# VHH binders against q9y6x5, part 7

Target 1, 379 residues: q9y6x5
Amino acid sequence: LPPKLLLVSFDGFRADYLKNYEFPHLQNFIKEGVLVEHVKNVFITKTFPNHYSIVTGLYEESHGIVANSMYDAVTKKHFSDSNDKDPFWWNEAVPIWVTNQLQENRSSAAAMWPGTDVPIHDTISSYFMNYNSSVSFEERLNNITMWLNNSNPPVTFATLYWEEPDASGHKYGPEDKENMSRVLKKIDDLIGDLVQRLKMLGLWENLNVIITSDHGMTQCSQDRLINLDSCIDHSYYTLIDLSPVAAILPKINRTEVYNKLKNCSPHMNVYLKEDIPNRFYYQHNDRIQPIILVADEGWTIVLNESSQKLGDHGYDNSLPSMHPFLAAHGPAFHKGYKHSTINIVDIYPMMCHILGLKPHPNNGTFGHTKCLLVDQWCI

## First folded at step 1 (VHH)

Design a37 (framework vhh_7uia_1)
Fold by OpenDDE, second read of step 2:
Structure a37 (fold): chain B 379 residues (1-379), chain A 126 residues (1-126)
Amino acid sequence: as target 1 above (379 residues)
Amino acid sequence: QLQLVETGGGLVKPGGSLRLSCVVSGFTFSKYAMAWVRQAPGKELEWVSSISTSGSYTYYEDSVKGRFTISTDNAKNTLYLQMSSLKPEDTAVYYCAKERFYTIGSDWYSTEFDYWGQGTQVTVSS
């Protein structure tokens, strides 16, 4: 049978949730499969960028989805969660579902994974759902599993996306044990539903399933705010993206804007585009604005209004609070194996391997995931 | 079980011709790119030629361009290497190999193979 792979993302599932909360279903999933405890995601640690990195193996500067909110100065186009369907933004890379679908006797399916409802390189997933946050997980799961089971050509790669625990993390903060326990229990139950559905359909034994996330969540506070209005007049710049990594488009001389911001707060680093640290791999794209502001962990960049978020993400990708996990189960994976860390871009070459796809050039390292796979040497 | 079996090697004089065959079992190679590689005595493994999944695209090492032709017979699940104008420098064990990945388009990049044959000896000598 041709290899099949289901990639599932629970948005904002911080890696250490596994240590701090109970997940009976997920733990069972892990017990019968593999776990990567920490996945180092890409900077910035936001939803669209990291989800696209998972499926392209590329850093943000390379695949071109550099934030949840973007602006292109040449075309004057804007990208946002409410305006994300222009292929212009996605076409700088080839996501795995496109690669897969272009194979003979293969098709791809998607349930609201970022970019899957957009024709990328004139190719859209054979089966997909337009993004709608109101659609239940059950409905998404039903569609995905139906397509995995009954499609011709067969669906060999599928994606499933869910907005929790990110939304709740924002609302309650990751350290709210009472509320987050409830939320994470629901997530675990959804994982249980997923597994049960796959078993019922006879897919469980033959389907490779990856459960992961795009980023973690850090605790924010009203006591940790950086007010830009205290440092610079709003008329001097356009804010393309705000917290915790603000993208600044100067309306006046860039140097003047920079000088006004550089000492705005001891809890915020200000970078000219050319001075962005190399380790972020966040420089070589025109969609990155001339100045970026990077707040310290747990700090929120605001204008005159206070943030209502008790949790946020987007911070330095080296921070453990920003890291998701990866769990996997299926014929391609070992059973009962735990791995410490991988890079999020490493997932792509692994998935390509599992599916027998020729990977596009990418930033991932296949060697980092070899120990997860039964057909590879673990050195 | 996947198996690649090379045949057709032998001793030939310079300027001569040989046709190598690789019979594939266990999979349909029409879904994968196939390649010939060779190893001469005391030398490293050298890529010789590849053919795309569809057979529409062929690739050759510079040293064999114009002399070697890679082809497939899907009905027989067999890979071929027609060698002409053979030179002493072509002396090597020739292996057929299955590319690890499904091939897309005309671009060839991967040199990674997951299955190999036992090889067939080609000796070019006067």
Scores: ipSAE 0.000, ipTM 0.232, lowest interface PAE 16.3, mean pLDDT 92
Fold by ESMFold2-Fast, scan of step 1:
Structure a37 (fold): chain B 379 residues (1-379), chain A 126 residues (1-126)
Amino acid sequence: as target 1 above (379 residues)
Amino acid sequence: QLQLVETGGGLVKPGGSLRLSCVVSGFTFSKYAMAWVRQAPGKELEWVSSISTSGSYTYYEDSVKGRFTISTDNAKNTLYLQMSSLKPEDTAVYYCAKERFYTIGSDWYSTEFDYWGQGTQVTVSS
């Protein structure tokens, strides 16, 4: 029978939550599987960019989903111009479900993973759900397990996306122990439900399951605001994205805009596109704007106002607070193995190996995940 | 002049339904994700629901999931909130808001909102 993989994302699950809270169900999953303690995500540390990096193995400059709000300088398209499902935005890469359907003539299934409801290179996930946050985790799980058990050609790759703990991380901040404890306990219970459902349906023993996330979360404050309006007048630029990475499209001379911004706040770095640090791999794409502002951890860029968010992400990907984790269980994985760190782009070639797919050119290194896999030598 | 006009509020009994409307003028409606936010007496503003520019992606606060439905009619520049199974704790002034920049709904809670209307009062009681 062909190998099967279920990829599950809990949005905004910061890696160190595992050390600060109790997760009995997740701990049982890890005991019989593997844990990667930190996953170094791609810059910017935002939801759409990192979810697409997981399934393509590419940096944002290479896959083209460079932010949650985008403008393409060559075509003059805005992501928002009634075109958020336009394949144009997603076509700079080939995600794993497309490869799965085209190389092996197998089916893919998706419960709301970003991009799965878009025809990419004329191929859409065989089974998918349009994004609707009112749909319960149980309903998403029921659809995924039904498709895994009753599809022809067989579903060999399935994805499941859940919005927590990101929504609560923004609302309460990650330092709110009472509220975060409640939220994380609910997530652990959902993991317990997932495992129980797979066991009851006879899927557990032959299914590879990866539980991961796209980014972490850091505490914000009304005492840590950068007022962009105090630096520069709105008439000089178009704002493409605001916080914590502001994307600036100048309406006047780029150097004049840069000079107005560069010394405005000690808690913000201002980069001309060509000066963006090479380590970010965030430079070589028409959707990256001529000037990028990067706020320091926990600082929020605002337009002459207060911010209601108590937690945020998008910050420098070297920050441990921005890192998620990865846990996995199944016939492809060792039991009881812990690994310190991988890059988020390494997940894609590992998943291709598990499914027997030839990966498209990517930025991941298969060697980084070898120690997780039973059919590989760790030395 | 930029304006948002909310209507459709009123007094309703627990378990009842209301449909709120927000008519948008002075900017290109379809270029922005739209939201409903509410403020109960003596409490802070609470985000309720958002809808993407295409209308294809919808987002809800946990307490309203399964009871409220957000939708748009781009031809009429109108945002709707269909509310069902209303509870006393839904009593609030409901405001229509647009996201400040061209955003997609994947980080709905982290988005900055701009342009608040005058609001429409929803009261759920006997």
Scores: ipSAE 0.276, ipTM 0.658, lowest interface PAE 5.2, mean pLDDT 89

Design a38 (framework vhh_7uia_1)
Fold by ESMFold2-Fast, scan of step 1:
Structure a38 (fold): chain B 379 residues (1-379), chain A 126 residues (1-126)
Amino acid sequence: as target 1 above (379 residues)
Amino acid sequence: QLQLVETGGGLVKPGGSLRLSCVVSGFTFSSYAMAWVRQAPGKELEWVSSISGSGGSTYYEDSVKGRFTISTDNAKNTLYLQMSSLKPEDTAVYYCATLKPYYWSTGYLRGEMDVWGQGTQVTVSS
């Protein structure tokens, strides 16, 4: 029987939550599996970019989902929301469910993972749900487990996305221990439900399960605002994305816009596209705008208004607050092994190995994850 | 030029239903994500529900999940909020608003509305 893999994402699950809160169900999962304490995500540390990097193994400049709000200068198209169904935005990469379906005649299943309700290179996930946040975790899990039992062709790759703790992280901020402890306890209970459901269906011992996230969360404040309207008038530019990474499309000379912005606040860096730090891998794509503003951790860029958001993400990917974790259990994984750090782009080639798929060229390094796997020699 | 006009509010008994409508003019409706937000007497603005412009994805505040349904009719350039099983706690002025896409994916929208209408009053009481 071919290997099976379930990839689960809890949006915005900051790695250090594991050290500051109790997770009895997740700890039981880890005890019999593996834990990667920090996953270094891609820049910008936003939901859509990082979810697509997990399933393609590519930096944002390579896979083309460079933000949750985008403008393509060549085609003049706008990405108006983070679940746009135009295949144009997704066609610069081949996600793992497409590879899975095209190699060895296998099926894929998806409960809400970004991109799975879009035909990419004329291939859509065999089974999928259109995004709807009102659909319970239980209903998503019930559909996934039902689809995993389909036999012709077999479902070998399944994804499950859940929007918490990201929504609550934004609302309360990660430093609100009372509200965050309540939210994180509910997530731990959902992990307990997941494991129990898989055990009851006889799937647990033969299924590989990865639990991960796309980014972390940092505390914001009304005392840490950058008012862009104090720097430059709206008539000089078109705003493509605002905070904490602002994407600026100049309506006048680029140098003139840059000069108005470059010394406006000590709490943001202003980059011409060609001057964006190489370590971000955020330069070589037409959807990256001519001027990018990067706010310092915990600072929010605004337009003559307050922000009610108490937590945010999108900041520099070197910041530990932006890092998620990865936990895994199943026949492919060691038991009781702890690893310090991998790159988020390393998840894709590891998943391809587990499924027996030939990966498309990618930015991940299989060697970084080999110590997690029972069929690999770790030296 | 850009205008949002809400209608459909009124007085209803607990357990009743109402459908709110928001007619959009001055832009291509399907190019914007849209939201419903509400403000109860003496309270701050509360986000209720959102819908993507082109993707058909929907999002809801926990207290209204399973009771409210957001939808669009692109041919009529209209956003709807179908409200069922109404409770006294749902009493508020309801506003429709365009969403800033850079905040859409996080599911937290309070205070981040771009353009919004004048509102329509919903009162739930016996």
Scores: ipSAE 0.000, ipTM 0.237, lowest interface PAE 16.9, mean pLDDT 87

Design a39 (framework vhh_7uia_1)
Fold by ESMFold2-Fast, scan of step 1:
Structure a39 (fold): chain B 379 residues (1-379), chain A 126 residues (1-126)
Amino acid sequence: as target 1 above (379 residues)
Amino acid sequence: QLQLVETGGGLVKPGGSLRLSCVVSGFTFSDYYMAWVRQAPGKELEWVSSISSSGSTIYYEDSVKGRFTISTDNAKNTLYLQMSSLKPEDTAVYYCARSKYLPYTWGSPKDYFDYWGQGTQVTVSS
């Protein structure tokens, strides 16, 4: 029968949580599967951009979801939580669930993964849930496993998204060991529930399962604020996104706005769009604004106000604190293998290989994930 | 103490309507799927409908789809079943039940539900 894959994301699961906390269920999953200790995500290290990079294999400048808040200068459209269902924002790439449905007579299923409740290239997942954060992990899991076991044409690709530990990471900060220990213990129990449910339904031995995340988390503080109002008046620009990467649309001469900002704080880098470091792959898209501000790790950009966040992400993707991990189990994967690092864009071509799909042109390198797979030679 | 209490059953003519209610106590309503399961005289248990605590996931047995509506009131810890266009074949004892998992419509419901109410009798007679 055709190979099947379940892709699970725990939002904001920083890679080094695995070294600082105990995960008995996840550790049992890894013992009979593979672990990638660090996944180098795309810049900016935010939820929507990185979730779309996982399923397209593209950098943000190529897939078009360049931030959680965006402005498109050509069409004059604004992207926010309330407008994220407009296909316009998602149509610059083809996510794997669309490819799965179009290349093969197969179904896709989705429980809350960003973009899966949007018709992209006139195609929506065969089975999906409209995004609602109040829906429990158990309800999402029950729907996904029902669809994997009882669909025709068969569901061969399924996604499952959970908002923790990101929500608690923002609220408590990653250095709050008491609260984070409780949150991460719950995550591990959910992983145990996932494995048990798949075993009970007879799915476990023949299903490929990937557990990963979009980014990490770093500690913030009221002592590490950058007040933009101290450097520039609101009359000179429109703010498209604020922190920790600010997107600035000038209302006057771009050079004058740049000069007012460039020495604003020793804890913030200010870039004209053409001067954004090439290593970010964050330049060639109309949704990237003329001036981009990048705060140093743990610093928050504010507009003459205090920040409520004790943890945040969005920082430089070279920072280990911004990196998630990847664990996988199933017939496609080796057992007991540990790998150091892959790029988040490498996940897409690996998933295409497992499902027997021809990948769309992408920024991933299949060679980086070969050692994880039983049907590939690794040295 | 965990308890599920059904009310609203009774005698009704074919084509009539009834609303069943189930008041829940002793557990967190939002952590579970809630279901209606019925047993006709001399027959096995038949799953009728299930709902998640959020109300976003709802399933019906094919024979009741379009005639029955399941709903919850989380503030009152109450599960409802609104029954319309009732048929003699709907005559059964109706049970409120709790599950951690979605039941399979083709399987016996007994193993999917860990707690049950006492049942309420629905009789549809010409």
Scores: ipSAE 0.000, ipTM 0.282, lowest interface PAE 14.6, mean pLDDT 89

Design a4 (framework vhh_7uia_1)
Fold by ESMFold2-Fast, scan of step 1:
Structure a4 (fold): chain B 379 residues (1-379), chain A 126 residues (1-126)
Amino acid sequence: as target 1 above (379 residues)
Amino acid sequence: QLQLVETGGGLVKPGGSLRLSCVVSGFTFSKYAMAWVRQAPGKELEWVSSISTSGSYTYYEDSVKGRFTISTDNAKNTLYLQMSSLKPEDTAVYYCARESYTYEYGDWSTTYFDYWGQGTQVTVSS
């Protein structure tokens, strides 16, 4: 029987939430599995980029999903609708479900993980749900467990995506203890439901389960705004992405636009593309715009308007507030092991190892995750 | 019960002034950005002005800049719009609104107005 893996993402689950709130179901999961306390994600710390990095093991400049809103300078295409099904945006990498289906006589299943409802390199997840935010966690879980138990060829890789606590993190901010406590308790209950469902269906003992997230969340304020309209007129540029990383496409000379922006606010850094810090690995792609603005943590870039976002992400990936965690349980994983940190790109080669797949070239390092696995030794 | 109650509208001659007030109840006023939105006869809703959670940052539609001033009194849970140098083009129903977010797939969020007052009529006519 081939090994099986279920990859679960709770969008925007900041690692620090584990220290500040009670998670009885998640703690029981971790007690009999492994915990990575911090996962250093890729820049920019946004949903689509980091979800695609988890399943490809690549930096954003390499896999091509460089933001949630994009413009490709070579083809002149725009990605501004998150439900855009154009494979063009996703074809610069090969995600693990495609590898799983092409290398082995195996199926993949997906409940709304970003990219799984798009044919990538002419291959779509064997079983999938078109994205619809109104579909409950229970319905997503019911479909995934049905496909894991009743498929031919067998489903060996399955993904499950849930929008919380990201949606509430944006609405209330991570410092709103009362509202965040309610949201996080509900997520812990969903984790309990997940474990119970897998046990009742006889899947639990032979299934590897990873629970992770794409990024964290930081507190924003209406009192920490950077108004671009105070620095530059709209006639000088096209705005590709706004906050907290603004992607600027000049309509006039790039140097003129840069000069108008560079002294605009003490709370953002303005970079010409070639001057973007090397540590971000965010430079070598046609979808990265000629000028990038990076707001300081907790600051929001706006266009002569207020922003009611009380929480946001997308900031510098060195910030602990941007880091998610990873917990895992199953026959591939040690029991009761705690690890301090890995890079988000390291998840892909680890998952390939668990599934017995040959990974595509990637930016991850298998050695970083060896200590989590029972068939490896850590030295 | 969450309510926004507006007062201060009326008939004024061009060049005149009016102060609109919006008293809010049922939520923590200092935790939300607030806005004024207007609708002229036979036209679409037009955003007029917004004020930050602290009251420290204000934003205005270009046509009202320098003429209108938005402010808050947190002790009275009241939002104000001081209107001066009024023009016939300012004739509209003015709504007090609370700012909030919609969630889209991924991490995208769009600002919207989740609670509105009943509106107060401002008529600028000679």
Scores: ipSAE 0.020, ipTM 0.314, lowest interface PAE 6.2, mean pLDDT 89

Design a40 (framework vhh_7uia_1)
Fold by ESMFold2-Fast, scan of step 1:
Structure a40 (fold): chain B 379 residues (1-379), chain A 129 residues (1-129)
Amino acid sequence: as target 1 above (379 residues)
Amino acid sequence: QLQLVETGGGLVKPGGSLRLSCVVSGFTFDDYAMAWVRQAPGKELEWVSSISWNSGSIYYEDSVKGRFTISTDNAKNTLYLQMSSLKPEDTAVYYCAKIGYRLTYSGYFTPDSSAFDIWGQGTQVTVSS
C-alpha cells in the first residue's frame, strides 16, 4: 500500500498560542508524534504566499504568489485572494498534489487549500472543493475522509484548510485572551473531531497527518498608524497592496516617488526593488513592484483614515509573532519528539520523502527535517 | 431579540441631504456587521453600505460612493446614514439590517450582502421636485 499523507492548515495559528492556552487534543496528538515549535515562514508572511510555499518548497519570488494582491504590468492582470482562479498566477511552480498525480498512479484530494481549485500545469486534484468559507469544518473533513477510503487510484495526498484562528486574530487581536481562548478551544475541539473520525474509519494508524499553519499574528492599534497620504499624493503612484507591506507602482520617476516615501515614517522601511534585503528572498519576480514599503511589527499603513484592526500579519519573517508551528503524527514520524525550528520551505521535500516522490527543485533542505522521521538517522 | 427602528426619511429635492438613523436593541455586536439596504418601487432589495460594528470597516455600493457616509455611535447603539447630493434614483424605502460575515482567504470578515436580517418597517426617502 502506498504511504498516505493528510496536510491540515489552521490559518494564522501563531506558535506562541501553544504556550499561552490549553490544547488537550493537540497535546495528545503531539505526545504520540512530533512538534516543531517554530516554523520560519517566507516573506511576506501572508496566507496565499505561505500556503503555496508549503506545497512547493519555494520562496515567493520563485513560485510567483508574492502577495494576496498582485499586479502584472505586461498582461494588465490583477490578482485578488477572494475570487481569482486564473492559472496564470499559479503556473510558476508545481505543487505537491500535481507531482503526486503525475509521478505515480495516485490521486490527490483537497478541501479548500489555496490553489487546489485551480488547474496548474493542466492538472487539478482528482477530488476537490471550490473555495466557500460557509462550508463547515465537518463537511470538509467528511469529504476528505470519504476520498481517502473510497478512491481508485488511491488518494495518497490530501489537504484540509480552515480559516480560524486568523479571522478572529484580525478581529480581536492576539492579546485578547478572553476571545482568543474561546476560538482556540474550538480549534482544539476540531482537532479532536479529526482524530476521532480517522480512528472510527480505520485510517489513524496508517495515515501520516501534519497539522501546521502559514503565519502567526501580532497586536495592532489605532496608536500605530502610518498615513501614506501625509507624504505622497495618490497621483504619483498606483497602489497594488497596502498593509503591512505596501506595493507601489510609480506613475512618475521611481526615484522621485522613493524620495517622497523614504522619510514618511520612522516605523516603515522603504525599498527600491533591487535594495530589498537578500534575507527576504523577495526580489526576483516581475510581480514584485518597483517600490516596497515594510511596516514595523504592529504598525498599519493607511490612506488618511483610522484603522480599528486589532491583529495583522505580513511583517518581517524573522519575527517570532509571525511564526506558526508544525505538529505531525503517523508511521513516518517519531513519537514524543520536539524540534525547535525549521523553515516553511523544508516541509515540501519532507512530504515528498514520505510519499516517495521526487521533489522538483526547491529551496528546502531535507536535512532540517530528518530528525522528525523514523527512517532517518539524526545527529 | 433584534429590533431595528429606522427614522429620518422624507421628501427632498435633487441635490439635497438627509440623515437616516437606526436605533438597535436586543442583540450583541460581536459577530455581525450593520448595513443600510434599500428597496426602490418595483425593484428588488439593494445593499447600500455596511459597517463592521467593532472595527469600523466601511463598504459602499458603487453608485453611492462619495455621496453617502455610514457611521455608528456604539454608546447609543445607533447606526447612521448621511446622504448628500441625492438623486431621483435614490428614492426607496431604507432599512437597517444585521448582516452575517463571510470569511475570505485573507481572514477578513466580508459582510455577506446576499443575506439580510431586516426587522424594522424602514423609512421612506423620496427625491423629487
Scores: ipSAE 0.059, ipTM 0.456, lowest interface PAE 4.9, mean pLDDT 88
Fold by OpenDDE, second read of step 2:
Structure a40 (fold): chain B 379 residues (1-379), chain A 129 residues (1-129)
Amino acid sequence: as target 1 above (379 residues)
Amino acid sequence: QLQLVETGGGLVKPGGSLRLSCVVSGFTFDDYAMAWVRQAPGKELEWVSSISWNSGSIYYEDSVKGRFTISTDNAKNTLYLQMSSLKPEDTAVYYCAKIGYRLTYSGYFTPDSSAFDIWGQGTQVTVSS
């Protein structure tokens, strides 16, 4: 039987939550599997970009999902969380579920993972749910496990996505111990439900399961605001993407806009597209706007209105607060092994290996995950 | 007590139609997703279709797409499977199932019911010339 893999994402699960909060179910999961304590995600550290990086192994500039909000100047198209269905945005890469499904006697399933409800390269997951935030985790889990258990061709790759603890992180801030404890307990309970469901179905021993996230969360404050209106007239530019990495489309001369913004705040770096630091791998795509603003950790870029968020993400991907974790369990993985760090793009070649798929060209390094796998030599 | 009762099965010629019904007791569709599954002689359990009232999501197995239609009537607390253009390959016992994952105090479910938390007795559908 071909290997099976379930990829689960809890949005906005900051890596150090594991140290600062209690997760009985997740800890049990980890004890019987592996843990990567920190996953260095891609810049910008936003939901759509990082989820697509996980399943493509590509940096944002390469897979083309460069933000949660995008604008293409040639086609005049807009991308957002409410307008993400156009294959135009996704077709610059081939996600793993497509690769998997194009194999003989295999199918893919997805429960609301970004991009899974869109035909990419004229291929859509054999089983999928249209994104609907109102659908419970239980329903998503039920569908995924039903498909894993009873589909023909068999589902060999499945994705499951959940919006917490991101939403709550935004609302309460990651440092709110009282509220986040409650939220994270619920997450742990959901993990418990997941494990229980897999055991009930007899899948637990044979199914590879990865639990990860796309990014972390940093504490924001009303005392740490960068008001662009103090630096430049709103009529001089269009804001394509918001804080903490704002994408600026100038309506006047780019240089003039840049000059007005470059010294706007000591807590914000302003880059012309060509001057974006190489380490971000965030330059070589037409969907990246002419100017980007990168706020320092914990700072919020605002216009005249103040932000209501007490937590946010999207910052420099080198910041620990932006890093998610990865845990895994199944035949492919060791038991009781902990690893310090990998890059988020490393997950793709690992998943391809587990599934016996030939990976598309990617930015991941398979060598970084070898120590997690039972069939590999640990370097 | 939760209960599912299937009806509507029978013998039909290829190209014919049947409508299966599943009467639900003890719960409402508003809170749960429902499914039809089937098992042909000597074959494994096969998922056929599912519907979620909450999300409005409907799914079909590829082999039945365009031929089968799943629906619900909340007033009658009944799940339906309208089958058309039936083929010999559709011959199987058809089960109505409630999608769920929480185990009850009664213990673990059998493999035949592993994907769902409640099953009906099934109804036989035979497609033969």
Scores: ipSAE 0.006, ipTM 0.225, lowest interface PAE 14.0, mean pLDDT 92

